# VH-VL binders against p38851r773to978: the designs that were tried, part 8

Target 1, 206 residues: p38851r773to978
Amino acid sequence: EAWCYFQDNFKVGSKTLFHVLFGDKSQVFPSSLFLCKKGSNLNNNSYWERIRRAKEDASCQFELCRKLQFQLNRTSNFIKDLLWLKDDNDNFKLVLQQRVTKIKQGYYFEVEEGPIIVKFPLCHPLLLRVRFIIAECITSQGESLKKCDLAILYDFNYVESIDKLNTKVEKLWLFERIHLNWALRYCKLEHSEINRKTREYLKKFN

## First folded at step 1 (VH-VL)

Design f18 (framework fv_felzartamab)
Fold by ESMFold2-Fast, scan of step 1:
Structure f18 (fold): chain C 206 residues (1-206), chain A 120 residues (1-120), chain B 107 residues (1-107)
Amino acid sequence: as target 1 above (206 residues)
Amino acid sequence: QVQLVESGGGLVQPGGSLRLSCAASGFTFSSYDMNWVRQAPGKGLEWVSGISYSGGSTYYADSVKGRFTISRDNSKNTLYLQMNSLRAEDTAVYYCARDSLYFEGAFDIWGQGTLVTVSS
Amino acid sequence: DIELTQPPSVSVAPGQTARISCSGDKLGDKYVYWYQQKPGQAPVLVIYQDSKRPSGIPERFSGSNSGNTATLTISGTQAEDEADYYCQSYDSSTAVVFGGGTKLTVL
């Protein structure tokens, strides 16, 4: 319902929002960002004002900018390619300064249209691949939903106990659940594959 | 090993107040959303309230909004339900329940419940 | 806003199949969960996400969910399956909603 309201009040045309995760060697958890497909007006202040209003109505996604700020303040190479701008309400909005298709030292991601694959350095065998439903801008008379394989490889620093592994995996899943709560209920987005793979992985250590 | 233990139930007069506690053990309490579910004598299950893992979001059934307050103390692994302006229809066994991350929205662990009786 | 309707009681002979329904508007578009409650005990999760069993739940328990109706099926019903069964889902505001419960009697 918040998604339909957003589309009716936002004259941007077709736009697909999707979630991408970034790893950082110094972090115990990955950074997360919402990306728009090629052609989205990411550098227009009016666009970001409308996104801000839509996030406020959705409530569950608005804290994303605040929660990701501390992760994006790291001095890693991928942060140099991002410009984080502050709006009038002390909220931050992401502006992609340039097309980033490959980052030196093992990070690889694409911002342009196509399958989105995020790869992190392989430091631990806990790798989760999930399929997401990409919700496009929805008209009041109908819906445009696309299914896409979004491969997210979590970069977990050394985990020596099942308790630490459970906490880490659970926090990442909670982070995603909180920010996609309205979308999960609206689109019946299946986290069953994530849950199944997580349970199977944890069984190896039981 | 994974357990939830409720306490604080008892007999209270209409208009009175009562605070329920739920002690969690055997899991990382701070990683889970928690809920209170009640059951009146001889009746079905009714969801009362929910709280996010951080305590930043709270949810209430319409029947208890403005009267009940859910809270948690992650440092003590304890969930609370402050009940004010109690009514006869609040008489029930109150269960605390864990929102499962692995079963997506299911309540996978429940306490044994604590009885709250509102007289007359 | 969704209301979940269950039959108040279902009776079945030992070894026969019991079917408990849970109906709600467009319920097939939402996940449904099933709980078993025996007298004096807390509920126990027996089916999650429409059709999946937690570890420790016998294979005779299964679930389905399509259209407006979710169904809990117990094949080869045993005496120990006698209990109250509750379905659960979420409304459009993501508030938790329970069905009224079904008393399963194994005669």
Scores: ipSAE 0.000, ipTM 0.439, lowest interface PAE 17.6, mean pLDDT 60

Design p01 (framework fv_pasotuxizumab)
Fold by ESMFold2-Fast, scan of step 1:
Structure p01 (fold): chain C 206 residues (1-206), chain A 121 residues (1-121), chain B 107 residues (1-107)
Amino acid sequence: as target 1 above (206 residues)
Amino acid sequence: QVQLVESGGGLVKPGESLRLSCAASGFTFSDYYMYWVRQAPGKGLEWVAIISSSGSTIYYSDIIKGRFTISRDNAKNSLYLQMNSLKAEDTAVYYCARDYDFWSGYPFDYWGQGTLVTVSS
Amino acid sequence: DIQMTQSPSSLSASVGDRVTITCKASQDISNYVAWYQQKPGQAPKSLIYDASNLETDVPSRFSGSASGTDFTLTISSVQSEDFATYYCQQYDNLPYTFGGGTKLEIK
């Protein structure tokens, strides 16, 4: 499989990274986040294991922050430093901006926390769906983001529910494997057309 | 051409202070994590400290934690190491080094020529 | 801390010899290993990164390999300029730790 995923066990202060990025919509999402990195080697278990274990140790959290920043740097020009704060209990935490500001070439979205931008690559149709849901969750948390989130929804016009996505996950993985080029054409279609074609494709595997 | 030049080393007595500087040229200094590494006479390499590109994130070796302070000035393309409460065990050549870009696949790791710090009574 | 155990501490060789230096990590560090060369009176020079990737302008006689937590630096045909001390370093996690060094000496 061409998929890599992030298990939601990394802490940002008292919250998981998933909660910081996706808010209280966690009941609609699976506990794992699927991320795609640019390049051929998507099976880098040491990187994802470091993310999962970072909550155990402040130095591990710093190294994760550094490695993630370098990975994201491959895809864009952005603010490189992640803000590292100490709370009153001497706990280290990463601060992320829950703002979707723009979409760039290569199926990427940006999330900001304070002056810091964190950018996650999304390479596949299933991961583009996750982007739309992330945009919706971020928008629901704050009114200031609806301009950028409307641009995301307009450019990709994908409105399937996460419940439907979860039910069809095995078919969506097959969709990804066969139709990776579909994502390249997403931005040119209207809402109804994208949904119709997605539904028709999924019918082939039912 | 990438260049790192250290300065500020010298002979000091135990308990005194020194400030080391590292002048960077030939690359965008503000884009790189930087670190200090030291080497005692006839001994191996030992990591001292690392600082993020903006200067907001810093980590120290436990051996010097609380005594040394790493800092940087991106406008001046300079890295610093403030060394307080120096001990004989701190006698070493101190190197400034640029960190790898682990994800780009374009590996440059450059070291300065070092500056000698001697702590003796 | 991740400990890097380097062996041997010294090695004697003649020009044209094949030499290998080994470094063992105390835990899984993937391939986040670099090798450095330090000539007398000089700063260290990076030779290899990600365990097996050769740095720019480093001669092809140098190579690196990995097997689990064991890492090796090989010089296929030693030249006179290669007599130096070699260090491995892990950069998987802080603190970044170095091996104890291997001094390559002329026979």
Scores: ipSAE 0.000, ipTM 0.429, lowest interface PAE 13.7, mean pLDDT 60

Design p02 (framework fv_pasotuxizumab)
Fold by ESMFold2-Fast, scan of step 1:
Structure p02 (fold): chain C 206 residues (1-206), chain A 122 residues (1-122), chain B 107 residues (1-107)
Amino acid sequence: as target 1 above (206 residues)
Amino acid sequence: QVQLVESGGGLVKPGESLRLSCAASGFTFSDYYMYWVRQAPGKGLEWVAIISSSGSYTYYSDIIKGRFTISRDNAKNSLYLQMNSLKAEDTAVYYCARVDTAMVFEDYFDYWGQGTLVTVSS
Amino acid sequence: DIQMTQSPSSLSASVGDRVTITCKASQSISSYVAWYQQKPGQAPKSLIYAASSLQSDVPSRFSGSASGTDFTLTISSVQSEDFATYYCQQSYSTPYTFGGGTKLEIK
């Protein structure tokens, strides 16, 4: 039960606020996520360099990305998972999550670096789709520490045609850093709206 | 001005060990995957080992797997190849090479060092 | 392992001739082929990547093409400085295998 589905229930301006649905425990869904301590300052340049290096290491581990001739535009769906986390100070963790694009058999690669899990969908030289989701998990009182009873999510996505960039490693790294910095600014600016919507949502179910 | 300079080659006897070094300059070494490639006298090119940019992942040719270890020190901009249990068939010029990704996921060796000769003989 | 079979093993040409070197992959590898030039006593130099893309500072007389599992390196008008051994390489799957090499001699 560490895994959840996301359902589109709300909109805040141009952003989508999701209600988390718990999936069957018999199913494990692929996901992409950056697991971060709640309130952590992720705007440190050395921290983002570590994430980039982890991503590069993952690409070598999974040669499947180089053997497949799939187009990301033939993707049938996105799969999202939410993992409940708790930091060393017993605080709820803020989850920064990347959507996983499922094509046929869900080919992807991942790297784990401490609290960071980076997973990328099927590789394609001409198209890269990256989506980051900022999540705050609200759990019920009780002993089920791996389950999110409610998660408030804000998501955004960025799609880039890599063929137009004449892509090299440096350009992909810069793209990733810009995207993550934008996500962090968005999260900070929208925090008051997250709190407001959370209160409204909880009133609806009382 | 990318430069790769190999060192550490020499004459050794079968069963002995040798460590090769490659000094990198002119680029951000920690951003690139690195390779060791060898060439026996009068023969073709043969891949030996690859190491990821962080050093966390390594891959080896089946011929030298278990005998050679590739490593790197990003603070010193240096790549290493530790060669153990050397055999006569390991006699070759050893090149270090940088990997560049062409159109994402189409790797090739964009820069090569000048090579260092390793001779294994009785 | 993917095998790269290169032919011919050697050839001789006169300045101004068109030369074609062929490399055949043992399986489909898309465009994941690079070509290298090695002059006597020197390290290899990258010429072509992604089967047909010319490396910066390489003369335009060099070109690469692909047809199925067959890859070709063409020199449209050979010059004296082209005396070298040429190698193809696949990067589709590890180990990244090289062809056996083609030695080009200038008459």
Scores: ipSAE 0.000, ipTM 0.417, lowest interface PAE 17.3, mean pLDDT 59

Design p03 (framework fv_pasotuxizumab)
Fold by ESMFold2-Fast, scan of step 1:
Structure p03 (fold): chain C 206 residues (1-206), chain A 122 residues (1-122), chain B 107 residues (1-107)
Amino acid sequence: as target 1 above (206 residues)
Amino acid sequence: QVQLVESGGGLVKPGESLRLSCAASGFTFSDYYMYWVRQAPGKGLEWVAIISSSGSTIYYSDIIKGRFTISRDNAKNSLYLQMNSLKAEDTAVYYCARDSSGWYLEGYFDYWGQGTLVTVSS
Amino acid sequence: DIQMTQSPSSLSASVGDRVTITCKASQGISNYVAWYQQKPGQAPKSLIYAASTLQSDVPSRFSGSASGTDFTLTISSVQSEDFATYYCQQYNSYPLTFGGGTKLEIK
């Protein structure tokens, strides 16, 4: 029942800096990439230190938000680290592959430090944008868009996966460009507003 | 003070065409996905169509696909439904509805218009 | 398509009664269920989203719950203004689909 815990220890009054900068915006991709199980000691020091510094730097947050497509396109390893799980209720979950220690039937992964799973519905904007970015990367190399979308999913026989999810893939494809463009628009507009609000907030404490 | 006001309903004969309009006010119309939902007299609710905030992504119910066209004019804060080849089965109150989030697509409706009645008979 | 089956189609109650309306999805839809209230001659009004989250302007006597593919709307103490037709809606996938409706009538 407990999903991934987003750790943000920098405080601005009663709120974390991330909450001040982004509010209740779990769909902004940087926050989803940095989720981990609550109470877990995820001690790989240099990676998480870089993540924490990025969250505290408005410039880094803007770059992560805006450069999501660029970074996914640049790093095939990042794309390979994303697993899209389907649970018993037909919902997709996002998991980082590099922490998988056991794969179960039913599309759950057991990890040494506990689950680091983010549950998303099939139509979640973040899931759709990640699928679209992956599909674009692969189709430029001669693959079909539909094949590319399903190659990253839990089913390793993607031909059967295409048949099984064909209707949903076709329906979602029409929304992917809008969700990606909307996310980029949101990042651009929200960065401007976040910088203004952050500067005004910090002014109160000087 | 979000307002959605439908217009354009009326009595038509089978095979005729009709265009519905929805005038939006009290919010940034260009940020929201919009829907048409219909309800036949004494029956339940049925989704008709969706259009993205920019108007570039559109999806239709299979029952009306090829006969109805959803469109929008963000400069005029207006949503439209062009209904062609009308059938008796299209008789319903047609509602304009707003997606609950201006941030992204949710799929449930937070505001509805009062509806406009379309009657297809004879 | 995901079919939403509401039961009962009609229900009689007195003011002060606890009533429950159920909605069953033909497949898994997580918590992507909304509930609407519709009074005669009026547009539907949003009550609940994400199966159990109340809209900010809705009285606390309304609540929603989920158990697998079964979803329930509960009114803990019916008031006179609650006599209406209630609809569930799934928004997990397109096409969006609604339950057939449950008419709450005065006993």
Scores: ipSAE 0.000, ipTM 0.441, lowest interface PAE 16.2, mean pLDDT 63

Design p04 (framework fv_pasotuxizumab)
Fold by ESMFold2-Fast, scan of step 1:
Structure p04 (fold): chain C 206 residues (1-206), chain A 124 residues (1-124), chain B 107 residues (1-107)
Amino acid sequence: as target 1 above (206 residues)
Amino acid sequence: QVQLVESGGGLVKPGESLRLSCAASGFTFSSYAMYWVRQAPGKGLEWVAIISGSGGSTYYSDIIKGRFTISRDNAKNSLYLQMNSLKAEDTAVYYCARETYYEFGSDYTYFDYWGQGTLVTVSS
Amino acid sequence: DIQMTQSPSSLSASVGDRVTITCKASQDISNYVAWYQQKPGQAPKSLIYDASNLETDVPSRFSGSASGTDFTLTISSVQSEDFATYYCQQYDSYPLTFGGGTKLEIK
């Protein structure tokens, strides 16, 4: 069993943002429960060391943004758009960058928010999503992405359900639905945003 | 089933521009990130650029950044590479390639399908 | 950038020989390595992904292995259609990088 630490960290606009920090202790489920290719490194050491390195590599955040041409063209707008729950409109923004590539032990749904690619991990049964909590860094600096918290979210209750599904399309849909329902519960996402994202992901395997 | 067909290569002079096209068929084009990879005569493979499924996000090799632009038209199942300020060092066969995408048992970011390539020669 | 150092640059073999091609990553990339085969005048063809998994329709004489940052492609018994250039590629992080290639030539 993986352990997690949940904490209220700060307010963004009029809303409270929650985050989960990864722990040093972890238990991984048997590889038979993973939808990843055999031979992928699913060992605790490799998995957690990648997450640890990604979290500690905050100085690379600015370099990664500078390397991406689409972010150079929209630097000011990009930074203002990275605040989760800042907009009272139905605008959900989640930025996944090069550091998330280090934990690609499985599959991802890719959703685009303008020039920004948003990816949600799908394969690892202990991983619901990866996010950056960078609102405080951006608001304090105005135009800086120098520091962020990397959070990994878990929902152990879906493991049994996923293993019992008969088709891979149903398993994909269940993964995404559980992921979005969990996000609604902990991040207080608007209901219409959940429905929008669900419709987009369903297109990928129809 | 899956096919990628490049076109637009040819002989150009240094400083000129050229646009490459890649026609895709046999899969849901908008669901896959696409790449351009090049190979200079007698040399190895070199990654050039990536574009996301919707075309909203791009990432480039530092060697061609600011000179090349990757784009796509999902309604036409077509991928493009606009090459500006061409140099002799850009002489290569240019391949379009598909990123491996999600299906149970698959990983992504290596190339599962390649086109046959189109030759670009930059000479004075 | 992650450098992939491939060796040897060329290799001569006879049909039936066992050959090995090695690729060394400049840093830890886990098993995020693919191997490609390229015949003259043709596009590369994917052979192996995640260091050791064979693509569909690739003959069982091809195999891949990993040890730390060292990756190996093995052909257990070379056939005439195997004379080609082979490339390794890492996909752990951008920029995506390839090995320099190994040309397998008939003896």
Scores: ipSAE 0.000, ipTM 0.426, lowest interface PAE 17.1, mean pLDDT 60

Design p05 (framework fv_pasotuxizumab)
Fold by ESMFold2-Fast, scan of step 1:
Structure p05 (fold): chain C 206 residues (1-206), chain A 123 residues (1-123), chain B 107 residues (1-107)
Amino acid sequence: as target 1 above (206 residues)
Amino acid sequence: QVQLVESGGGLVKPGESLRLSCAASGFTFSDYYMYWVRQAPGKGLEWVAIISSSGSYTYYSDIIKGRFTISRDNAKNSLYLQMNSLKAEDTAVYYCAKDLGEFLDTYYGMDVWGQGTLVTVSS
Amino acid sequence: DIQMTQSPSSLSASVGDRVTITCKASQSISSWVAWYQQKPGQAPKSLIYDASSLESDVPSRFSGSASGTDFTLTISSVQSEDFATYYCQQYNSYPYTFGGGTKLEIK
């Protein structure tokens, strides 16, 4: 099933590095990507079309831009941009390799200050079981800003519904509804105080 | 000024090997996918190979697959094409080309081409 | 493989003429088509990407359009420097393929 931790509003500079692991927690070679550009490209159709062309079947892409709320027992709010590309073998590949430095057993990304935008190819059945782990955030000076032991599991059981949608707004609304439903399910299964405050926060998205 | 300069072409016999080089300047070489494209005398353009910005991903034309290897050295701003088991039909001008790519590891077609280097394979 | 069929193989025109070159894909390739110009003895020059987007240093008399699997390159008023061979290319899927070329000749 679906698990999601919320993250909200974290401004990142070009010298901020994120360590991200995709797949199961035992994966050694993650396909990881953060794309964060100065200025807002959310309303630039040319920008979005250029990103989409990396996917051979453009009809199988789902664009989303959303805020995530970090669970209250963590102290940071993040907004994330995740560009997700597949190779010819349907393996997820890293897009920002020039800004990826392998440190120890992982990869770190330098991100530019700006909005964070998310793209997924949604038609492939394997995308129904996506897991993300954010391991740490490090500055270019080697200072650890924060360790983030955050796991996000998405199960896009509603992929069939995407074919009924014609606009980015409708697709974003559907994703947010799905995400809200999973968040509320998660909150119901956790400590009542944390769940109550998370529900209050989620009302801001309605 | 963005420039690509090929070198390494020449006359070789069938079955021999040859390595082509492409020196890049005027842009951040490590940000872009790179291509090799060839053109036989009096013929059209034929795509040979592509390599990702990091060098981790490659794809080849079926005609040369297994015989040619594309590689790059980002520290030297250089692209290479190792050509093995050369045949008479490999005779062509070989061009290196840069992907337009507004963002990293995206495909837009080729926006900058080198001048080409001639490879002649004859007995 | 996706086949790109260019027509005509050659055409003749006078300065000031409107010229249209066509390229047909054997399969749907969205708008992932580029056009290149090549003069004798020179490397190709990029003209158009994404079927209709003009490169920054290319004159506005050049334009591209797409309709299904049909792609066209149009020169609205041919100039003397436009006599060259033109190629289309798809980059929708591997292997990337070029059209056979169209030679634009002086009438």
Scores: ipSAE 0.000, ipTM 0.426, lowest interface PAE 18.3, mean pLDDT 60

Design p06 (framework fv_pasotuxizumab)
Fold by ESMFold2-Fast, scan of step 1:
Structure p06 (fold): chain C 206 residues (1-206), chain A 123 residues (1-123), chain B 107 residues (1-107)
Amino acid sequence: as target 1 above (206 residues)
Amino acid sequence: QVQLVESGGGLVKPGESLRLSCAASGFTFSDYYMYWVRQAPGKGLEWVAIISSSGSTIYYSDIIKGRFTISRDNAKNSLYLQMNSLKAEDTAVYYCARDLEYYDILTGYSDYWGQGTLVTVSS
Amino acid sequence: DIQMTQSPSSLSASVGDRVTITCKASQGISSYVAWYQQKPGQAPKSLIYAASTLQSDVPSRFSGSASGTDFTLTISSVQSEDFATYYCQQLNSYPFTFGGGTKLEIK
């Protein structure tokens, strides 16, 4: 059965977005957007290539994922066994290698046993209170992250317009794209700080 | 309306340097990946370089490796291409282009292009 | 690097004709293909992304499709303003390689 297809003509404000929905039209579950059930599907390859192209630092993305996972484990019944795997090309993939039944009451997904590649984040977007997650994950990390936090909260206000969307699948796709954007933005912020400190250190020793 | 305006092209000798500029207007420049693409006279399109919205992620074509530097100034809504050690083979119209996706997400697709600026490298 | 082989290099057509231009990727690139139109002396104009999604200002007579590593651009009924050179581009991985171009000429 095929679980991947592309939807075009989706708009957020004045920006036209293309998006990917997973599942048959008759059987699309909100959680199905996080998994591609189709075998050696070219869509799955394209998704991982997008993550690869967009990332600045695999280590930064790993740390971001750990921070978000820690926060979600404290405040929600989230999947706690996320695994970051490094492939032969130094790409990091988020992988769940075991069965899951229910993640959240009222919002859950069923996965088939086997090596499973899942999209970040591994949770139903509607359960994520972006404000609390961002504030708790990055506020304690320092002042530079507070500026990023405010920008992301503004982006979330943009996403509050998803209340106008009629389908859970459209809402999931939009939230997935926004979470990916936040991950990239946080990765860049941390990468910039690391680079700044590295330059300062090198100046001391010539 | 979205506009991209290139400038800085001209006639230079082999081994010289030149800096191209691209002035952006009509959109939030700081939220988009930007590209440089070139086209030699009578030839096809050739990708040159890409830069992320913050300027921290950069990729170059192997053809110009080590010779060209892409950069941006978000406060000025400007994209730059510093071209060093120019060769006759670098003769082309250079186009500035914007990536499709807002939110600093790379698609690779150029949805808007500038008019181009001609760089001629000859003796 | 991923190679994009575009065919034919040149094509002659009359107004009202259906025209198909083909682009073949050297490896799987999913739907990560774009199409551009370029008229003599002008900058390229963006037509299609994700193999089949039209940019909002592009006429509906243009369409794109994908089958494995084969991608096609179709103009259902050519108009006088459509005589131009068309380029495909793969967006799967660096470098983002372009096809060699197909020149659509008036008969």
Scores: ipSAE 0.000, ipTM 0.436, lowest interface PAE 17.2, mean pLDDT 61

Design p07 (framework fv_pasotuxizumab)
Fold by ESMFold2-Fast, scan of step 1:
Structure p07 (fold): chain C 206 residues (1-206), chain A 119 residues (1-119), chain B 107 residues (1-107)
Amino acid sequence: as target 1 above (206 residues)
Amino acid sequence: QVQLVESGGGLVKPGESLRLSCAASGFTFSDYYMYWVRQAPGKGLEWVAIISSSGSYTYYSDIIKGRFTISRDNAKNSLYLQMNSLKAEDTAVYYCARDEGYYDLFDYWGQGTLVTVSS
Amino acid sequence: DIQMTQSPSSLSASVGDRVTITCKASQSISSYVAWYQQKPGQAPKSLIYAASSLQSDVPSRFSGSASGTDFTLTISSVQSEDFATYYCQQSYSTPYTFGGGTKLEIK
């Protein structure tokens, strides 16, 4: 059975993810947002076992969600400034179509590519890199949208069943973290290219 | 108006058990992560345990792991620490504290309850 | 686990003095440091979060700074109510760890 590692008591994976998202402004992204210890019965695919693992994964992601909010205010000016950047690179069409939408729970970036609009809340610049990877994966790979929609509905129900977060914004942050893990796995073959493009985009701010 | 009040401390012998309670008021208890922190007489602060708002997530200091259990009852606005197999080294003032939520600091602390483990 | 090494263990100061307390992390923790003040017989009180952000009810003579893995708490002009023990804490990852404490004594 596989277990989620987001805490230092399991020593490895959480630090790599944490340094990328919070601390060291690293240009590298892990191929997965979680490291799970290897256990017996790795091939067991029963419905109830998958539900249990999903709940454990969501609980680990809740801790990360809480820490992500820590960074929001510290980098608001940088996030605001990113909205003024332009990119003529065809691979960054989403960047050119960015919009900021005020909603009841706060502010969102809208990334538009033709008929597809992906919304995600204003966040830390490191997390914004992650949001761009999700948006690019979703909009550049049509099959990803169908799978993401199903994962979104699945994970939302588990988040609601595991913990009662104080605000809808907190639930949305956790929801997006869960989908990022899945999106990175789906886009694994292009992971290095996605990282390169993300670095190139953020370099415009420098 | 945020208040945390610890109780349940006292004098016990090595190997015995003790349960501490923390009564919370002035805020929505079920929305916050909670901590237990201890301080031996004349010594520094030592983190003991954390529990998530729902109670689904717990993490412990290696020093007390397997001996202490953190739990909560959101309907009663209460936090608990079950301490088993107590040792002389567990003698300390035990504080209950609230996690601020975003910055992972202990923003409100109780007055503390003294646990003395001696033969 | 992340170790927080705090120095000095104690220092003596007079009212009006400038004092500096240092805390060193065993690894990079960005600015995830909080500072606490504890007076004899009382629970600790939070002073600073995110290495340099002052709590709203804390006097402006307190300040925090960060440089790599080195974190500093400064009291620009010590007052009589400041004689207490000070602790740093890292909030970068669990388990959360505290420094050994610095006792600020009157002399």
Scores: ipSAE 0.000, ipTM 0.429, lowest interface PAE 16.9, mean pLDDT 61

